# Miniprotein binders against q96jn8r1131to1294, part 30

Target 1, 164 residues: q96jn8r1131to1294
Amino acid sequence: TLEFLENHGKNILLSNGNRTATRVASYNQGIVVINQPLVPQLLVQVRIDFLNRQWTSSLVLGVITCAPERLNFPASACALKRAAWLLRGRGVFHNGLKICEKFGPNLDTCPEGTILGLRLDSSGGLHLHVNGVDQGVAVPDVPQPCHALVDLYGQCEQVTIVNP

## First folded at step 4 (miniprotein)

Design x46
Amino acid sequence: KTVTVRFEVDGDEETARRILEEIVRRAEELGARVEIRRHGNTYEVRVEVPDDPEKIREIIEEIVRRLEEEARRLGYKVEVRIEED
ESMFold2 (binder alone), alone request of step 4: mean pLDDT 67; pTM 0.575

Design x47
Amino acid sequence: GSMTKTYEVRVDSPEDFERALKEAVELAKKDPNAKIVIKLNLPPEEAEKYKERAEKLAKETGVEIEVEIDGDKVEVRIEED
ESMFold2 (binder alone), alone request of step 4: mean pLDDT 66; pTM 0.565

Design x48
Amino acid sequence: GTMSPEEVARRIAELLKKGASPEEIRKIVEELAKKLGAKVEVEVRGDTITIRIEFPDGTRVEITVRIDGDKVEVRIEEDS
ESMFold2 (binder alone), alone request of step 4: mean pLDDT 72; pTM 0.631

Design x49
Amino acid sequence: SKVEVRIEKDGDKYTIRVEFDGKTIEITVEFRPDGTIRVTVESDDEELAEKIKKIVEEAIKKGESPEEIARRIAELLQKE
ESMFold2 (binder alone), alone request of step 4: mean pLDDT 79; pTM 0.734

Design x5
Amino acid sequence: SMKVTIEIRGDSPEEFKKALEELIKLAKELGAEVRYEVEGDTLRIEVRGIPEEALKKFAEEVEKLAKELGYKVEVRIEED
ESMFold2 (binder alone), alone request of step 4: mean pLDDT 82; pTM 0.783

Design x50
Amino acid sequence: SPEEKAKELAEEIIKALREGKPVTIEFNGVRITFEVREENGKLTIEITIEGLSEEQLEKLRKLAEEIAKKTGYKVEVRIEE
ESMFold2 (binder alone), alone request of step 4: mean pLDDT 70; pTM 0.562

Design x6
Amino acid sequence: SMKVTIEIRGDSPEEFKKALEELIKLAKELGAEVRYEIDGNTLRIEVRGDPEELAKKFAEEVEKLAKELGYKVEVRIEED
ESMFold2 (binder alone), alone request of step 4: mean pLDDT 68; pTM 0.593

Design x7
Amino acid sequence: SMKVTIEIRGDSPEEFKKALEELIKLAKELGAEVRYEIDGNTLRIEVRGLSEEALKKFAEEVEKLAKELGYKVEVRIEED
ESMFold2 (binder alone), alone request of step 4: mean pLDDT 81; pTM 0.774

Design x8
Amino acid sequence: SMKVTIEIRGDSPEEFKKALEELIKLAKELGAEVRYEIDGNTLRIEVRGIPEEALKKFAEEVEKLAKEFGYKVEVRIEED
ESMFold2 (binder alone), alone request of step 4: mean pLDDT 83; pTM 0.806

Design x9
Amino acid sequence: SMKVTIEIRGDSPEEFKKALEELIKLAKELGAEVRYEIDGNTLRIEVRGIPEEALKKFAEEVEKLAKELGIKVEVRIEED
ESMFold2 (binder alone), alone request of step 4: mean pLDDT 81; pTM 0.786

Design y10
Amino acid sequence: MKKLVIIFSDDPEILKRAEEIARELAEKYGAEVRVIHLRDYSPDEAVLEAYEYGADVVIIISTDEEKAREVYEWLKEELPDVKVFVIVEGGEEAAKRLEEEGVDAITSPEEALEALRKKL
ESMFold2 (binder alone), alone request of step 4: mean pLDDT 83; pTM 0.860

Design y13
Amino acid sequence: DKVRIVILTNDPELAEEIKRLAEELAKKHGVEVEIIVVETDEEILERAKKEAEKGADVVITVGVSEETAEKLRKETGPPIISIDSPEEILEKIKEALE
ESMFold2 (binder alone), alone request of step 4: mean pLDDT 71; pTM 0.669

Design y2
Amino acid sequence: MKKLVIIFSDDPEILKRAEEIARELAEKYGAEVRVTHLRDYSPEEAVKEAKEYGADVVIIISTDEEKAREVYERLKKELPDVKVFVITEGGEEAAKRLEEEGVDAITSPEEALEALRKYL
ESMFold2 (binder alone), alone request of step 4: mean pLDDT 81; pTM 0.844

Design y3
Amino acid sequence: SKVLVIIFSDDPEILKRAEEIARELAEKYGAEVRVIHLRDYSPEEAVKEAKEYGADVVIIIVTDEEKAREVYERLKKELPDVKVFVIVEGGEEAAKRLEEEGVDAITSPEEALEAIRKKE
ESMFold2 (binder alone), alone request of step 4: mean pLDDT 76; pTM 0.771

Design y4
Amino acid sequence: MKVLVIIFSDDPEILKRAEEIARELAEKYGYKVEVRIERDYSPEEAVKEAKEYGADVVIIIVTDEEKAREVYERLKKELPDVKVFVIVEGGEEAAKRLEEEGVDAITSPEEALEALRKYL
ESMFold2 (binder alone), alone request of step 4: mean pLDDT 89; pTM 0.912

Design y5
Amino acid sequence: MKVLVIIFSDDPEILKRAEEIARELAEKYGAEVRVIDLEDSPEEAVKEAKEYGADVVIIIVTDEEKAREVYERLKKELPDVKVFVIVEGGEEAAKRLEEEGVDAITSPEEALEALRKYL
ESMFold2 (binder alone), alone request of step 4: mean pLDDT 78; pTM 0.800

Design y6
Amino acid sequence: MKVLVIIFSDDPEILKRAEEIARELAEKYGAEVRVIHLRDYSPEEAVKEAKEYGADVVIIIVTDEEKAREVYERLKKELPDVKVFVIVEGGEEAAKRLEELGADAVVTSPEEALEALRKY
ESMFold2 (binder alone), alone request of step 4: mean pLDDT 75; pTM 0.764

Design y7
Amino acid sequence: MKVLVIIFSDDPRAEEIARELAEKYGAEVRVIHLRDYSPEEAVKEAKEYGADVVIIIVTDEEKAREVYERLKKELPDVKVFVIVEGGEEAAKRLEEEGVDAITSPEEALEALRKYL
ESMFold2 (binder alone), alone request of step 4: mean pLDDT 78; pTM 0.807

Design y8
Amino acid sequence: MKVLVIIFSDDPEILKRAEEIARELAEKYGAEVRVIHLRDYSPEEAVKEAKEYGADVVIIIVTDEEKAREVYERLKKELPDVKVFVIVGDDEELIKRLEEEGVDAITSPEEALEALRKYL
ESMFold2 (binder alone), alone request of step 4: mean pLDDT 89; pTM 0.921

Design y9 (also named h25)
Fold by ESMFold2-Fast, scan of step 5:
Structure y9 (fold): chain B 164 residues (1-164), chain A 120 residues (1-120)
Amino acid sequence: as target 1 above (164 residues)
Amino acid sequence: MKVLVIIFSDDPEILKRAEEIARELAEKYGAEVRVIHTRDYSPDEAVLEAYEYGADVVIIIVTDEEKAREVYEWLKEELPDVKVFVIVEGGEEAAKRLEEEGVDAITSPEEALEALRKYL
């Protein structure tokens, strides 16, 4: 079964059998990674459990192609300058560069209870799913192996892995 | 050099000061300058804007001493290599207190230009 890795951002506390991640301080240091590589057709889903309106930005999600088990995570996923494809707000980012201005819904406005999913298609295209609805290909030709990453940034203080 | 100026205020006087500092940096020092402002206090967005722009220097204009300290600390935590200055409105006394706590606080556009002269 899918779990968050024990290696995570400094402000994260894992619970519920490593299926729930809670950010216990500040707005950053909240990166978590799924324990299994994102292989084609695997749908990885997380539910937004708690939003703190003190902050304006929110959850970032995407994939990294480096080995995550002993990675020293930066304070924010947006600091990753290599091997990272991220969805933040409405944008798609590759290694810190915005490669798409407007893709899917604004992630900064997703309410508590929203289920966000990542899936690779058979051609290596990375898909975002929102409440079960496929938003299309955010990133083509993602290198493999890759790992699903969630950054509990800003408003998003808790997520839980949800089975399809 | 890329300079990001961030204003957490809708006060026209403060916005005008930000425009003046941006103009002087561009005209006299050849800096590439981006100015953003937001009515809402959103320092997490300020950090994200600094990442996206690739800022070498961040100048934050804020009206509250506590907010100035807070946003300075967050920027230095996430972007330790970026030079951060805070302009606090009404505040030579506030700027003095912030400086004593290790925050790079300035009180005017002219002071910002002088402080940046050694980095430009």
Scores: ipSAE 0.576, ipTM 0.799, lowest interface PAE 1.4, mean pLDDT 86
Fold by OpenDDE base, second read of step 6:
Structure y9 (fold): chain B 164 residues (1-164), chain A 120 residues (1-120)
Amino acid sequence: as target 1 above (164 residues)
Amino acid sequence: MKVLVIIFSDDPEILKRAEEIARELAEKYGAEVRVIHTRDYSPDEAVLEAYEYGADVVIIIVTDEEKAREVYEWLKEELPDVKVFVIVEGGEEAAKRLEEEGVDAITSPEEALEALRKYL
């Protein structure tokens, strides 16, 4: 069963069998990691449940290749400087460095109800799915094992893991 | 542990907060704390002060985001092993903007203390 790990950002409250993450304070400290590592052809999806438009920006989605159970989470995914490939806005980032300017839809403007998915292909390419539609390869070669990461940042205050 | 607090504001409330932070760091955590107050400090001067003091941690308190960014970048460039925190006026939104640029920005003395607990 796909769940968020108990090791999470300080402002996160887990519910619904650890399938729902809610940021209950401020705009940050909202990182969560999904328990099962990504394997080829496994589609992991989260739904944006609630947006608070008081804040700018929105959730960050990506993968980490370090051990998630022991990770000391920074305040935001923006501060991850190692073992991280992230989708933020329309950009792709590796260890805090932007490696692609425009990829897929702008995550900062995805409305509530949007379902975002991550999937590894057989070649190690990381795909983004939006509402079930494959947006293509965001990162061509991701080290394995890796875990899906969601940063409930800015506007994004609640997400739920959903089945395909 | 040596902590350098640099204040870039004349706001009495900010000064008061800085003093409280310094006191708590010293009393609760046994840190050696130096507090510097300046209206205008060049980034290179901040680096020099931190270096000469032998600071392990630098806390900069600013009202101007651009100044915060500049000082932070210089400190990180010249003293990469020194932990730097920024307290910026302007609330959470200002801190948020800095954070998105990779700055370790915080909004309150309490957050500063919490952030430092793992180092002290």
Scores: ipSAE 0.287, ipTM 0.703, lowest interface PAE 1.6, mean pLDDT 90
ESMFold2 (binder alone), alone request of step 4: mean pLDDT 89; pTM 0.919

## First folded at step 5 (miniprotein)

Design h1
Fold by ESMFold2-Fast, scan of step 5:
Structure h1 (fold): chain B 164 residues (1-164), chain A 120 residues (1-120)
Amino acid sequence: as target 1 above (164 residues)
Amino acid sequence: MKVLVIIFSDDPEILKRAEEIARELAEKYGAEVRVIHTRDYSPDEAVYEAYEYGADVVIIIVTDEEKAREVYEWLKEELPDVKVFVIVEGGEEAAKRLEEEGVDAITSPEEALEALRKYL
């Protein structure tokens, strides 16, 4: 059902029926996007499979409102200056601008095995779920359609889509 | 304008120069300045800190030419709209070579202030 799109960052290798994404080089060029729009109540979840402690920062999660199938992805999600809402570390960012200082847990410290989820509520609020626990609304009124994005940045070298 | 100064050095002379640059930027130009010291060279941390802070300008202080080139390239790749300057404590010759390669290298606090004046 849910898969990562074949259009992805150049350091990504997809496996396990496009449900596992591995970053095979460096610390960046690791953006992947889910193959279906994030519609209200759909919970998209990924599990952190492997962390490389050579790096200090880690995984970024979020949504984009542009069509991802032919998008030329930048080196990292933080370079997206239009149509992007991102969760990085403890911050919430819109098009590269920090809009919230502290939301949820620090994503740079989540261990291997952590399951991270994104969901839109019925009013368009974007929620983060950590190991099944709803952290609340990170971003209100996300424009639709939007697509769930994962940036395998820094420490995070592998994630796998997990069914609820 | 937000200016981030990152120091990849334990040298007390370099730390003092970084504090002088930060003070001049804040007092003379009204810039919002953050200074980060780190003992170990970590270019991915530089990128992360710049993004997290929302920096408009990043000044990186490093002890050698190779590190300067690497961290400059990483910042420009991930944050192409951010203005990046590197200060190399390897002397004027290293700075000249970096500039010939397209890296914005500076060697003194006065040079940093001069370069940033048009953006303030």
Scores: ipSAE 0.005, ipTM 0.322, lowest interface PAE 9.6, mean pLDDT 82

Design h10
Fold by ESMFold2-Fast, scan of step 5:
Structure h10 (fold): chain B 164 residues (1-164), chain A 120 residues (1-120)
Amino acid sequence: as target 1 above (164 residues)
Amino acid sequence: MKVLVIIFSDDPEILKRAEEIARELAEKYGAEVRVIHTRDYSPDEAYLEAYEYGADVVIIIVTDEEKAREVYEFLKEELPDVKVFVIVEGGEEAAKRLEEEGVDAITSPEEALEALRKYL
């Protein structure tokens, strides 16, 4: 069963059998990681449950290739300078460096109820799925093992893991 | 014109100087000024505050040269039309190194007021 790891950002509270993550304070310290590696064909999906319009930016998602069980998470996923490939707004970032200007929809504007998914294809390409629609390859040749990460940043205060 | 001052320091002396800058900007130039201070350094927070406020100018006060470089480059990438200045606790030598790298670094609050004259 897919669950969020008990190692997470300081502002996160896990509930619903560790399948729901809520950021209970501020706008940051909201990183969560899925409890098993993202292997080819596995589709990991989260639903946006609650948005706080006090903030402008919203959630970030992607993968990390370091072991997450004892990782000391930074305040924001954007501060990860090693082993991280992230989707934020419309950009794709590798270790803090923007490597693509425009990919998929603007994540800062996805409404409550949006289902966001991550999947590796058979050649190691990382795909973003939005409400069941494959957006294509955001990152080619992701090293393995890798782990799906969600940063409940800014507007996004709650997400829940959902099954396909 | 909207000016945002963000202070990543709890030093009372720095907070007092920042408050005086904000007052002079409002009084002398008619600028709308917002001041935010927090000990927890975050380029993402600086971006969110600047974007939500609709800032035309952002002045960041930080404790060291590396943080100044990071937050400056982040804001220039995300908000290229916003004028960004950084003030580094550490004085003139740190500011000179940052200026050599293309960062708009200033050493004092008084310098910030003068630098903004041509933009206000």
Scores: ipSAE 0.000, ipTM 0.156, lowest interface PAE 15.1, mean pLDDT 81

Design h11
Fold by ESMFold2-Fast, scan of step 5:
Structure h11 (fold): chain B 164 residues (1-164), chain A 120 residues (1-120)
Amino acid sequence: as target 1 above (164 residues)
Amino acid sequence: MKVLVIIFSDDPEILKRAEEIARELAEKYGAEVRVIHTRDYSPDEAVLEAYEYGADVVIIIVTDEEKARWVYELLKEELPDVKVFVIVEGGEEAAKRLEEEGVDAITSPEEALEALRKYL
């Protein structure tokens, strides 16, 4: 069973058997990580449950290759300078540096109800899925083990893990 | 030193002054300067831009006193080691009120250049 890890950003409250993450304050401190490594063929999906339009940025998702169980999470995933591959807006970022300008849809404009998925292919390529549609390889050759990360930043105040 | 200038206004006079500040910083002090312009950014976007650029200094140019305070507080809370200045086009009285509240508020390009001297 996929769950969000008990170690998370300080503004997160977990519910629904640790399958729903809610950011209860501000716009940051909202990083959550899936409790199991992302292995080939595993599709991890989250649904956007609630957006607060006071903010203009939105969720960030991707993978980290460091052990997350006792990691001191920064206020934003974008502050991670090591072992992180992130999707933000339309960009792909590696350790804080933008490596791709336009990939997939703009994550800042995905509405409530959107289902976002991360999957590792047999060659180690990280794929983004949006409402069941594979957007292609965002990052090739991701080192393993790696863990799926969601940062409830800005607009995105709640996500829930959903089955394929 | 990396200086990020964020303009929350479409006023052409403000855009011109921001360009002048950027030019002075680059030419006189050898600073690397990036300027971004948007009236629609909330403070969370300003923070993300500062992360992406790797800013040492952020200069916010804004015409609304309440928005100036809001942006400043969020940047300082998430990025305490980044120096933040607010240029308020609302006049000297507005800048004085912000300064009394602990915001580094200035009203002229000359003040911005002087305030940054210790970082150069």
Scores: ipSAE 0.719, ipTM 0.881, lowest interface PAE 0.8, mean pLDDT 87
Fold by OpenDDE base, second read of step 6:
Structure h11 (fold): chain B 164 residues (1-164), chain A 120 residues (1-120)
Amino acid sequence: as target 1 above (164 residues)
Amino acid sequence: MKVLVIIFSDDPEILKRAEEIARELAEKYGAEVRVIHTRDYSPDEAVLEAYEYGADVVIIIVTDEEKARWVYELLKEELPDVKVFVIVEGGEEAAKRLEEEGVDAITSPEEALEALRKYL
């Protein structure tokens, strides 16, 4: 069963059998990691449940290749400087550096109800899915094992893991 | 030196303060100053404006402590070489809390000028 790990950002409250993450304070400290590593053809999906318009920007979605159970989470995913491939806005980032300017939809403008998915293909390419539609390879040749990461940042205050 | 003053408030007193700061920076320190007022608060706009302007220094005037932190963090992340100062209306206690978190926070135009003296 896909769940968020108990090791998470300080402002996160887990519920619904650890399938729902809620940021209960401020705009940051909202990183969560999904328990099972991504394997080829496994589609991991989260739904944006609630957006708070007090803030700008929104969730960051990506993968980490370090051990998530022992990770000391920074206040935001953008501060991860190693073992991190992240989708933020329309950009793709590796260890804090932008490696792609425009990929897929702008995550900062995804409305509530949007379902975002991550999937590794057989070649190690990381795919983004939006509402079930494959947006293509965001990151080629991602090291394995890796875990899906969601940063409930800015507007994004709640997400839930959903089945395909 | 280019200084960008960004106001995230509709408070007339804050607007007045911003104008005073801008004037002092220009007249006393010879800074090139741009003042922008964002009615629809967007930290992202602060970053973008600072980048496009080529600011050396950004002064944020904001009423909300959490928003102050956010803007500061974003600026430091995206523009690490830009000096950022925050004037927050939460008073001395708010400033202290921000400082404990590594934010250069001030409570008055006078403090802003003092803080900037070493850079201008």
Scores: ipSAE 0.015, ipTM 0.302, lowest interface PAE 7.0, mean pLDDT 87

Design h12
Fold by ESMFold2-Fast, scan of step 5:
Structure h12 (fold): chain B 164 residues (1-164), chain A 120 residues (1-120)
Amino acid sequence: as target 1 above (164 residues)
Amino acid sequence: MKVLVIIFSDDPEILKRAEEIARELAEKYGAEVRVIHTRDYSPDEAVLDAYYYGADVVIIIVTDEEKAREVYEWLKEELPDVKVFVIVEGGEEAAKRLEEEGVDAITSPEEALEALRKYL
């Protein structure tokens, strides 16, 4: 059983045994992190519960290699300039630099009910899963330990951890 | 250097001024310039455009100082390394109010070009 850490963005409210994260204000300050490192073959999954279409962009998924328990989170994941590999829209970003233009589906268009997953393979490759379908390696050779991060940005106001 | 110019007006005079600024930036400073103009541009869209474009500098051209303040605040909050300038077509008094709030408010294209000389 996985949970979101109690250390999170200021606009987040945790519920359902810390398995549901809700952004209660604005469009930002919505970063949450899974409570244990993403070890090889562990599949961490979240379901999109609620989208507010008055905003333009949507959630960001990825990993950070810094310790999250006492981290002072920035307003959005895109402000992380160190130790961050993120999937936003169709892009893959490393510390704010786009390293891949088109990977997997556009995260800004995933509807409510979509289940998004992150997994490391045995070689340290980071995989994105969409509704159970492996999209392939988004980032090779991710440094470890690393932690799965979800930024409830823009349209995405609620996600819930899904246990297989 | 990548410069994003955002215009919060459909006024032809302001669109013409934005075109002049973009031309000067490209010709004199070798900048890559993108211009976005709309009447209903949200701060969320401004942050998204600046992030994906990889903007080094954002220039906001506006007659509505409330929108300018909001966009400036959101850009600085999420992209603190991006340089943001506001050109107010509402006059010197509006620019003064924005400056009192810590916004880099300028009243002319010449001032914008001069400020950018610092950034390599």
Scores: ipSAE 0.123, ipTM 0.522, lowest interface PAE 5.0, mean pLDDT 83

Design h13
Fold by ESMFold2-Fast, scan of step 5:
Structure h13 (fold): chain B 164 residues (1-164), chain A 120 residues (1-120)
Amino acid sequence: as target 1 above (164 residues)
Amino acid sequence: MKVLVIIFSDDPEILKRAEEIARELAEKYGAEVRVIHTRDYSPDDAVLEAYWYGADVVIIIVTDEEKAREVYEWLKEELPDVKVFVIVEGGEEAAKRLEEEGVDAITSPEEALEALRKYL
């Protein structure tokens, strides 16, 4: 069973058997990580439950290749300068640097109820799924093992893990 | 040195002054400069832009004192090692009050250039 790890950003509260993550303060300190490695063909999905329109940026998701159980998480996933591949807005980022300007839909505009998924294909390509639709390969050759990460940043104050 | 200038205004006069700052920083100090602007006030996005650009210095131009205080505090909380200046399009009185509260507030882009001389 997929769950969020107990090691998370300081503004996160886990509930629903560690399958729901809520950011209870501010706009940052909201990083959560899935409890097991993202293995090929495993589709990890989260649903956006609540958006606070006080903020304009929204969630970031992606993968990290370091062990997450004892990581000292920064205030924002964008501070991760090594071993991180992230999707934010329409951009793809590797270790803090933008490597693609326009991939998939704008994550800052996805409404409540949107289901976002991450999957590795058999060749190690990282795919983004939006409401069940494969957006294609965001990152073509992700080192393994890697772990799915969600940063409840800005507008996004709550997500829940959803089974395919 | 990487300098990020973020303007929360579409006022042409403010944009012209920001462009002059960027030009002088690049030409006279050899700084790498990025300028972004939007009418929408988005301090959370300002923090992310500073992070991804790898800014050493951030200059924020906003329309009022409360927004200046708010964005300054968010930037300092997430990026304590980055030097932040806020320019309040409301004049010297607002900037003086912010300075009394410990915010690095300046009244003009030219003042930012003088302050940045230390980082050259």
Scores: ipSAE 0.013, ipTM 0.369, lowest interface PAE 7.9, mean pLDDT 82

Design h14
Fold by ESMFold2-Fast, scan of step 5:
Structure h14 (fold): chain B 164 residues (1-164), chain A 120 residues (1-120)
Amino acid sequence: as target 1 above (164 residues)
Amino acid sequence: MKVLVIIFSDDPEILKRAEEIARELAEKYGAEVRVIHTRDYSPDEAVLEAYEYGADVVIIIVTDEEKAREVYEWLKLEYPDVKVFVIVEGGEEAAKRLEEEGVDAITSPEEALEALRKYL
């Protein structure tokens, strides 16, 4: 069963058997990681439960290739300069460098109820799924093992893991 | 040197003077300047824009003392090596209070040019 790891950003509260993550303060310190590696063919999905329009940015999704169980998370996933491939807004980022300008929908505008998914294909390509629709390969040749990461940044204050 | 200017105001006089400063920095000092303008106060966007741009210096223009303090503190907390200046319009007393708290505050967009001269 998929769960969020108990190692998470300091503003996170886990509930619902560690399947729901809520950011209880500010706009940052909201990184959560799935409890098992993202292996090929595994589709990890989260639903956006609550958006706070006090902020304008929103969640960041991606993968990290370092071990997450004892990692000291920075305030924002965008501060990760190693071992990180992230989707923010419409951009794709590798270790802080934007490698693609427009990929998929703008994550800053996805409404409550949107289901976002991450999956590796057999060639190590990282796919984004939006409401069940495969957006294509965002990042080719992701090293393994890697772990799915969600940063509840800005507007996004709550997500819940959803089974396919 | 990469300078990011973020304007949390739709006051046309503030926008005009910010554009003048950005032009002076680029043309006369050789700085690479990016300007972001939004009426909605958004410290979360300010931090993300600074990371994405790879800013060496961030200039934030606001009319509210509390917003100035808040965004300055968040940038210094998440991005401690960046140099941050806050410009507070119509608030000499507000700027003085912020300076007494250790916030780098100036009273006019035009004066940011002088504050940055030593970092160029």
Scores: ipSAE 0.019, ipTM 0.457, lowest interface PAE 7.2, mean pLDDT 84

Design h15
Fold by ESMFold2-Fast, scan of step 5:
Structure h15 (fold): chain B 164 residues (1-164), chain A 120 residues (1-120)
Amino acid sequence: as target 1 above (164 residues)
Amino acid sequence: MKVLVIIFSDDPEILKRAEEIARELAEKYGAEVRVIHTRDYSPDEAVLEAYEYGADVVIIIVTDEEKAREVYEWLKYNLPDVKVFVIVEGGEEAAKRLEEEGVDAITSPEEALEALRKYL
């Protein structure tokens, strides 16, 4: 069964058997990581439970290829300068640099109840799924092992892991 | 009006000039000004500082074009109503390239003072 790791950003509170993450303060320090490597064909999904419209930006998700259990997380996922591939808004970012301008829907406008998924295909392509719909390959040839990461940034204050 | 100046640079001449401009804005124009100098570049901390201060205008000094572009986009993305100016070490050619990309880039703290006169 999938859970968020106990190692997480300092503003996170885990509940519901470590399957729900809540950011309890500010707008940042909200990084969480799934407890198992993202292996090919494993679909990891989170549901957006609560949005605070005080902020323009929202949830970021993606993968990291470093070991997360003892990692000192930065204030936001986009500050990761090594081994990180992230989806934010409509962009795809590698180690903090935008590598694709428009991919999938705008993550800053996804409403509460949206289910976002990450999956590796057999060729190592990272796919985004939105409400069960495969958006295609956001990043080709992701190094393995890699770990699914969610940054409860800005508007997004709560997510819950949901089964495929 | 609240102006935040963030300096992500070790250049003491840039720091001195930014502090002098901050003093002039406060004393002659009645602006509330805060200056932050840190060698640890962080777009997130720039957003946090601007939000907590309630900045109307942010002026950021950075060492290269990639940092300038990143911190500008991060601030505009999270705080779209805040006016942001970026100063990149490297001068006029770097500022010109950034302006062609839609970044409000300026060449010196003195130029920031002139730009701010429109909003005072």
Scores: ipSAE 0.005, ipTM 0.185, lowest interface PAE 12.6, mean pLDDT 81

